# VHH binders against Flagellar brake protein YcgR (ycgR), part 35

Target 1, 263 residues: Flagellar brake protein YcgR (ycgR), of Thauera aminoaromatica (c4kar8)
Amino acid sequence: MAELSTPSPASPAPLDGGRGDELEKFTLRGARQILQLLQDLITHRGLITAHTGGGHSFMTAVLKVDEERGRVVLDPSPDPQANRRALAAPRLTCVTQLDGIRIQFPLVGLGEGQDKGRPALFAPLPAEMLRLQRREFYRLQVPLAHELSCLLKAEDLARKPVEVSARVIDIGAGGVAVVVPTGAAEFVIGGTLPACRLALPDGEPIELDLEVRNLNRQTQRNGTEQLRVGLRFAALPRAADTRIQRYIFKTERALNAKARGGL

## First folded at step 17 (VHH)

Design LB5 (from AX8 with A33W Y100F)
Fold by OpenDDE, fold request of step 23:
Structure LB5 (fold): chain B 263 residues (1-263), chain A 121 residues (1-121)
Amino acid sequence: as target 1 above (263 residues)
Amino acid sequence: QVQLVESGGGMVQPGGSLRLSCAASGFPFSSYWMSWVRRAPGKGPEWVSTISDSGGSESYADSVKGRFTISRDNAKNTLYLQMNSLKPEDTALYYCAREFYEDFGPWFDHWGQGTQVTVSS
């Protein structure tokens, strides 16, 4: 009877998407700093997207910071199913902004209860909060005119290998978002797509491994469904990272110049 | 500076209609996915609808599906939300929000001050 070694629960993906040391300088770990930032989110009524994994998310807001109990109080979703998912999730990935600064933090140990007679979600204070200024936030929504594509090596419903040319709609240091026709391939959250090819305008395609992290269905006006796929760079060569960053900066600069009426 | 300014809110009777607008400035509007989010009094915020950069694709929360229609005019840098068959539970502050989609999913990096919608008899 071969003891099927239960695969060790995959260590929660680092908030930094593997950027490790590079993001440390932007990561708040001090209790006072974390408390202040959470308080600022309350003051500014920050809209938070909380990701529960499995391609699901819900919106929330910080209602209260309880320093004495070391916990944060959040608005529950008006969707009971979202709340159930949240409570079942081992970790929430919370993302928001304050004054144009991207803020990301994990919450673990989520519970439900009441705050002043109203339903609320409770979690221990986050151990860390990532704060990235716009200049440090290397993410771009790709203009349609650029026609960036990613060749995905995937499988169909019959587990037959298929290649799907997907439009890249969003690109950053941590990964890409693509759009594919529904049914073009089967995507499994947590699955790896090996030897994919990301096409950038400045040279040869970049070969890379992609991890499927999120799936979102969209409906076209004609009734056709599309799938947005969030993909993480599982293994990105250093040279490729540099190229991606260069592309993002160059494109963003050009777009902003155009928006300002610059030729 | 990125600016989003919501308008078109007001008071309407159940079964009525409203059209919200969001004027965008300070960024290339046509390159961004846009969303509507709402927050009812004493409740948590909720996503309402999202539209692609070109307007070719859209999605809706189940609570508004079939009643609300998101659209955009990229030439005018304006996002719209047509709300039909309004219900009291649609009473909320409605925000226009710029959407990013990262590996973990969607989030909003900018939103306006909101426009108040009140559905009451």
Scores: ipSAE 0.871, ipTM 0.970, lowest interface PAE 0.5, mean pLDDT 91
Fold by OpenDDE, look of step 21:
Structure LB5 (fold): chain B 263 residues (1-263), chain A 121 residues (1-121)
Amino acid sequence: as target 1 above (263 residues)
Amino acid sequence: QVQLVESGGGMVQPGGSLRLSCAASGFPFSSYWMSWVRRAPGKGPEWVSTISDSGGSESYADSVKGRFTISRDNAKNTLYLQMNSLKPEDTALYYCAREFYEDFGPWFDHWGQGTQVTVSS
């Protein structure tokens, strides 16, 4: 009886999308710096989105930093199910901003308890906090006037290959978010969509592999459901990266000029 | 500079209605998905609703579904939240937030100071 070794749950893909070396300069690892940043989040009442994996997230905030115990205290969700998911998750990915700067940090070892008689979530202090200041990690919201599309090569419920034209809603160096009609294809978190085509205005579509990272359902006014899909670039050639960055830069500049009344 | 300014909050009786507004400036409003988030006294923050950049798609928390309607006027750079059939549990500070959706999911990179909604008899 060969013990089918249940494949160890794939370690959650590194938060850094494989750009670990590039992110190191923006990563705070000093205890004092981490404590200060957490305290700043408290002071500014930072809204934090905590991702539990599987396409789930909840809103939270840092309530307290307990330096003596080496833990952070978080607001629980008003949704008990979200809290259950959080507690069951091996890792939370927390995302927020301070003074317009994106902050991302992991929390592991989440527990529940009470702080001053109120329900609270507890976690050890994060070992690292990512503070992204650079344009290189900027995500551009794609303007409606300049629609980008991505041809997704996916499978339907019958595992038949299908091509889905998806509207790109935001784009960055690490990936894209797209909107597709619900039912157009079956998307599995962690799945790879090979040989997709990202259409940029400046030339031929870029062929690339995409990894499905997140799914979110939306409802249209007409009652039709849409799916937002967070996609990571699985392998992006340098030339493609350059084109994407150029597009982002150019578009951002144009948008800002317009916002200032220049166009 | 990105600015979001919430308004329209107030005190209302259970079963009443309010309409919140959020004036956006300093960014191309029509390009961004926008959300409402609320924080009740003594509770953690809660996502309420999200609307797409074009206003063609929307989503709601189960707690407000069927009672709240999110909308936007891109020409006016304004986000709205129509709140009907208000309950005491809806008492909260309501924030307008600019939403991003990345590989890990949604997050908010800007939000206002909030507008207070109080539902009480």
Scores: ipSAE 0.874, ipTM 0.959, lowest interface PAE 0.5, mean pLDDT 90
Fold by ESMFold2, look of step 21:
Structure LB5 (fold): chain B 263 residues (1-263), chain A 121 residues (1-121)
Amino acid sequence: as target 1 above (263 residues)
Amino acid sequence: QVQLVESGGGMVQPGGSLRLSCAASGFPFSSYWMSWVRRAPGKGPEWVSTISDSGGSESYADSVKGRFTISRDNAKNTLYLQMNSLKPEDTALYYCAREFYEDFGPWFDHWGQGTQVTVSS
């Protein structure tokens, strides 16, 4: 999680306008609907991940909705640095689930204070909340047996070209997440990796440009560090998109059948 | 449907040990990164630990590093948390959580009802 990530560049932006237009169907903007959804999160004690940028996040929950003052009240982190990052962030991206549906909303103008004698974070009510029900926004967790890999054409600290073969841990319509050893290359959020090659099981590798969206560090059992890298597809040809969607669909179907008979 | 069931909580004295278990069903467990999250009385939730899909990498909150060990048995669809040298501040409801990784970083799309750990003299 982001509490263990290194200090790094700002977190990735939300989905672009093309996917943002597709998200409008799932976007709540009515004040009454937003208040009800926030109240539902309170009632169900939803576990929220709040992303502050730079690969950092903390966990929180909605304590209450103060309709009279037009604000939402959140639990602070027990980590003072997480709270400082949250207060300094231009916005939080909050993500949780309710009844198996992904709930996402921005908070801006975060402040600190107390609520009924306990420390709390405050923000104006969000102007919109997203309820994502569609499978095409799904991120497939890639089975280990597939050994899916992506050849990254990146640079080292001295800006010299390096090639890194990275294991793909998840894949969706908009990108992949991979793991690499720390120090294999220098990754900068917002940076572009041109002409990378994604190796799917059926057919030739797909050549594609990738944009670095986030970085998280992990510790391996041998004590060495590993980096999770979130990568967005920059310019994806229709044929490549079709192959990726076909892989996701076939793999998900196979995994669902296996899970039902996995004893 | 996805189901996560935590167990193994209880009451212990400071310095004691407990092992938490989480039984997973309804999804391909071995393909998912998994986490433990806890919520102490009157406080917000706190991330504790994450383990990779293969079990080959782990991460821990600073507050538990060196005392807690996360593990998994993919053949049994079970996640574990071994908790040693327990302190009163470890008192919390512990949740097993399924992790997704997005453009903005990781988040949890499912968790169980939790198992209570109470550490007091």
Scores: ipSAE 0.709, ipTM 0.903, lowest interface PAE 1.1, mean pLDDT 85
Fold by ESMFold2, fold request of step 23:
Structure LB5 (fold): chain B 263 residues (1-263), chain A 121 residues (1-121)
Amino acid sequence: as target 1 above (263 residues)
Amino acid sequence: QVQLVESGGGMVQPGGSLRLSCAASGFPFSSYWMSWVRRAPGKGPEWVSTISDSGGSESYADSVKGRFTISRDNAKNTLYLQMNSLKPEDTALYYCAREFYEDFGPWFDHWGQGTQVTVSS
């Protein structure tokens, strides 16, 4: 089945609507603020991950800002396929950090060309940039000892229902990432897994719908393949959100206490 | 304060080997997937390799498969990159990077100052 895409605000925020108001204070929309932040990324040689959609990404950096033309200039990938995907993508999601602060911005209208005789990618200045100063909005990296799991209600290759118990690697307000054996189920980016069960320590599992957002393959030490699956919460009920936030807060507090005791 | 300190770089001839280390502190290292990223002179950054939090899974860029091996020692909070059969195109500043995962995929929220690897005749 062909996936048709058109330019639109098709990327929902990872946080619910109430948090959208909270995030607005971290979102830069002024031209001078955006120019200064891009210049800061140039000065600090920020390593940027540019996501082209379909589970693909490449690394880049801002080479310069061309104020006269209203453009940013980026390093191309050494991988020609990555450059082709970037040029074909309706939108790049660029993510990096500056002094430990998450910086995220979209680029649209990407083109190729030369900068001082070297290949480069060009795009109009982004219309907005997120400078997320609040670390509690970052996803929690789940400690190995917690063995947090999510029971996935998926389908096998023959489209028969299967249940897969997946270890949760990270969890946040907007979703989870999990690992599963390759071939345990069929996952399609954009697909929905209804009635999955997230097992938190503080009660019965949470039943929720998940949307597949990203797939990454890894090689296990025994030579077999493992799949890392990025999942977004669909329509997260308030009670479920509260339990997830409580788990995140309690776990982060415990991890911080260990860091202070270890000094 | 999150700190990542790379070491083990140097000058080697083509075909040689080096082992890079990254000492991590200020965060629960064993809870994070970790990566190596490199930046060659006059070129943009390039992802090299990623290892899972437990060390049980790994992935590599095509350009280094079969030559480089990522590993970690969670008891010592240390990430490693064994680099064999080095080529001139491996010349770069190598960064140890801490990975976060979002619904759009991975990104890096911290990296060190890097360690220089130079491969030349």
Scores: ipSAE 0.778, ipTM 0.924, lowest interface PAE 0.8, mean pLDDT 85

Design LB5 (from AX8 with A33W Y100F)
Fold by OpenDDE, last read:
Structure LB5 (fold): chain B 263 residues (1-263), chain A 121 residues (1-121)
Amino acid sequence: as target 1 above (263 residues)
Amino acid sequence: QVQLVESGGGMVQPGGSLRLSCAASGFPFSSYWMSWVRRAPGKGPEWVSTISDSGGSESYADSVKGRFTISRDNAKNTLYLQMNSLKPEDTALYYCAREFYEDFGPWFDHWGQGTQVTVSS
């Protein structure tokens, strides 16, 4: 009876994507600041995506901030399964925007109950909230006209090494999102893809280790399934980071210029 | 400035159909994945559907699968949601949202004011 070692639940990824020192200046830890930001999210009816891990997420919103009890009240999902996942998750990663600024915060200790006779989710106030105001953390949608590719070194179902050329659809300082044909490789959340190659237009591909963090299935109009894969940079050399940032800024500028009718 | 303006909502009987539109401006629309999200009265928001930048790929919530169709016209900077076989449970404010996909998954960085859909006998 081979004890199937249950893979240790992948430790929740830090909110900072491993860039803790760089993000500290954008991290709010003051109780008053946190309360104000949460209140602003209520006022603006912010749509929040809450990630439970394992490639799952649900939509929510802040309903109320209970300062006396030190808790935040959230809308439950209309999907009971999503709520079950949320309650089982050791941490929620909540992501939203306010006035075009990305806001990210963790929630731990999620519980269910009732607020004013309606089902609600409850959590202690977040210990920290990330407010990303600067362009340095800009996430770019890669335009179709300027495709980026990433060569993924993965394994198939038989654990045979395979290389998959994936289209990059989204890129930022923390990682890339790619699309791959379903069945091209086996992806395991929490797994590492070593020695992958990110192709940038400015020179030789960048060799990277990528961590699989999220998986999402998409269906093409022709009925073919595709997989979106969220990948984190496991270890990004400074030179590589600089190149990626340069690409993002250059591309964003070009896209905006085109949108303004300049091209 | 990024703008998303939803339209096409209204009142319809169960089994009826509606087509929602979202006019996008202030950004290169064709470069972005787009989504529909809805919020019913007294309920939390719910993801409905997502479409890729080219319109080549789409996904749906189980609650709307087979009844709703997301589409886009990049030349017109417009997102659509065709809703068929509508049910009272589909009553909600429908938002058009710009979607990003990061290592942790999808999130929305912009959405409109929404368009109201009411399904009632």
Scores: ipSAE 0.907, ipTM 0.970, lowest interface PAE 0.5, mean pLDDT 91
Fold by OpenDDE, fold request of step 23:
Structure LB5 (fold): chain B 263 residues (1-263), chain A 121 residues (1-121)
Amino acid sequence: as target 1 above (263 residues)
Amino acid sequence: QVQLVESGGGMVQPGGSLRLSCAASGFPFSSYWMSWVRRAPGKGPEWVSTISDSGGSESYADSVKGRFTISRDNAKNTLYLQMNSLKPEDTALYYCAREFYEDFGPWFDHWGQGTQVTVSS
């Protein structure tokens, strides 16, 4: 009976997506700064998406900051299953915005209880909060007209190698989101897709390794299901990073110009 | 500046219908996935539905599946939520939200002030 070594749960991806040095300037670690930002989220009734891993997430909001106990109080999900997943997760990745600025922070040590007679989730205050102010750190939704694609090297259900051409819907410095037909390939969260090819409009495709990080099912108008796949760049050459960034900046500029009636 | 303005909320009896609208401005609406999120009194927020940029794909929370329909008119920069067979538990403030999908999953970078839906006998 060969003990199938349960693959060690893939270490949660760093909040910085491997861009630690670049993101350090935007990372808040001061207790007062963190408290203030959390309070601002309360004041503005910020909608937070909390990711539990495994392709699961739920919506929440900060209800209270308990400075005395050093904890944050969150709204539980109306879905009991989501709350169970949250409590079982080693870490939550919380993402929201304030005044159009992306805010991201981890929560660990989640517990459940009551606050003023209402069900609530509790976690220690985050050790850090990422506040992204610059456009260069924003993710771009790819215009349909660009027809950006990524050739995925994956396996089918029979573990036979397959190549899937996937439409890229979102792109950033840390990775891409793609859409694929359901059944085109088997995707395993935490798995690596080696030697994939990202096609940019400005030249030859970029060869890169992709890590599957998230899966989301969608239904097409015709009733056919498709998958949104969140992919992280596992290994990105510097030259490729530069090209991707250039594409994002150029595209954002063009889109904004058009939106302003300048084109 | 990105703006999302929800409308169409109101009071309706159980079993009734409402159609919510969201007027988008300040960004290329047709390039973005859009979602509805709601927050009921005394409860946490919850995702309701998402639609792709072209409107070619949709997803729904189990709680609203079969009753709600998300749609969009990109020419009018408007997102819609048709709500049928409304239940008291659908009472909430409904937000239109712009959705991104990253490696960790979906999140919302903008939302409006919301429109109130009240389902009551």
Scores: ipSAE 0.869, ipTM 0.970, lowest interface PAE 0.5, mean pLDDT 90
Fold by OpenDDE, look of step 19:
Structure LB5 (fold): chain B 263 residues (1-263), chain A 121 residues (1-121)
Amino acid sequence: as target 1 above (263 residues)
Amino acid sequence: QVQLVESGGGMVQPGGSLRLSCAASGFPFSSYWMSWVRRAPGKGPEWVSTISDSGGSESYADSVKGRFTISRDNAKNTLYLQMNSLKPEDTALYYCAREFYEDFGPWFDHWGQGTQVTVSS
């Protein structure tokens, strides 16, 4: 009777799916460090966006750290539906900033209750917290004056291949966010868009595979809906990475110069 | 240094109107999506509205939809929130926030000190 080794529960997908090794140096795993960082978030009244998956998120804040019970206390959303989603989610991805540094951490095992007579959310202390200080994880907001586009190869509702030219609104080493007209294509979170083309100003478009990670609907002033799509680079050649980094660096420098009253 | 300074808050009666402003400095304002968020006493923070970099796209929380209007003047590096038909439930500290949208979704990397809005009879 071969003991079917129950597949070890798949390690929760790394906070940044493709850069696990690079992120390790920015990942806090020490209990004391985690506690301190959470306390700092309390002190600074950090606004936290908690992502529940499926394109949904809500705002929260750390209210308290209960060291004795090994749990963090969070503000619930004023939206009951958001709280329901949060409680149903296997994992929350919490994102905030402290002193201009992006902080990201997962919470699992979310529960609801009361803290001092007020509704609260409870979770075990995070096992890890990501503190991103380096430029390598910087995301550039693409200036309107310097349009980037990404040709997305997707499918429509009929599963017919379609190509959608998308405006890139931000770009980083790990991926891009784009805006597309609603209905231009069907996007599935977790799906891969193969052989897409990212157009940079410095040369030929970069061909790359993109993974759909997030979807968010927006309304235009004219009443037309748009879709923001968060895309991860599924596999980025080193040369492409270098080009992207160069673009980001150059553009950031130019933007900062302009903001300082430069030409 | 990135700075966001909210203003325009105050006390107003139910049904009244206020216009909030947020003065942005230290970054290329026109390149960023901007948002308003609020925090009422004893409640968790709440997203209120977001506007695109160009101002061509906007979104609202259901709680404020039809009553609030987000706008921006990129030439003045200023974000606005027109609030009409104010309700006591709108009483909160309102923050201007710089929004990022990554693979995991939206988040805010900077916000101001907030401006207090109080709706009371």
Scores: ipSAE 0.859, ipTM 0.958, lowest interface PAE 0.5, mean pLDDT 90
Fold by ESMFold2, last read:
Structure LB5 (fold): chain B 263 residues (1-263), chain A 121 residues (1-121)
Amino acid sequence: as target 1 above (263 residues)
Amino acid sequence: QVQLVESGGGMVQPGGSLRLSCAASGFPFSSYWMSWVRRAPGKGPEWVSTISDSGGSESYADSVKGRFTISRDNAKNTLYLQMNSLKPEDTALYYCAREFYEDFGPWFDHWGQGTQVTVSS
């Protein structure tokens, strides 16, 4: 088949996150460093999660880097629908690890074609890659014993107000993820849930606005479905942020002590 | 340090069964959602299944739904994959992966070296 022509964007796709200025010091922009990091991902056969937006993702890997043509070559998904979403997406957010360090990079201008007779996906080399060596930017995975919860003020399918008490499964500076039964409320990506209440072990619940960012379905043991909902803090008062950071710090310290002291 | 060690792979005939195990250490296993990911020869990685931190919920790729069962034992820090009605298409290196979640969705920050499953006549 014919080689796919890759468009050249007018400006590089920026890394997006609630900490853009703080992340700059972990962002690689040098061409040689980017090429070496991509080559390291090839060498270690890194497992990459590529997010296409709308709560969809697929697994991939970097097959090769074509430095002369300025392109990366990726494995396509075995799911044709995932490939169609990837080709239609304005950008992919690719996330993986190397030596326990989070590696994240955007790809824009994705196209399809063949590499050595095999189906492949192609994109221009990223203009930047995040190499996030600081664990403090990762979300804390909340211990089950804490039973951390968030009261969500959402709507059902008929647009009637409902309140859902949801277990918090992770928490970070920028948001939380929770689990709810699938039928408990209608969640749409981009939707806002005003005046939710996050219950931390210390003090009164924190009132905050949440934006729905991601939805992931799971099957409970009784055969019913539950939904994992990724939520971003819309705006967070400093006092609330301080309480959240204190909880994260104390919990990480306790979890690290248990891991070192246990078998 | 985080360690994930897969085991239980091997050669089986089509229609057979196999149970994979993943021994976890160096982190609070019961706080993490865990997944199985596989890579068939000459192909890219494919997500297989995810299980919640408590083990109370699960999800599966369509290609394995009804044939594979993910489970965990948090007291033993072990993840399992029961594979029934195996097909040649299930031939792959199977990885145990630890999940992190961001506002854009899940990603994996650690996986093991994998255990090979080969399904052939």
Scores: ipSAE 0.781, ipTM 0.925, lowest interface PAE 0.8, mean pLDDT 86

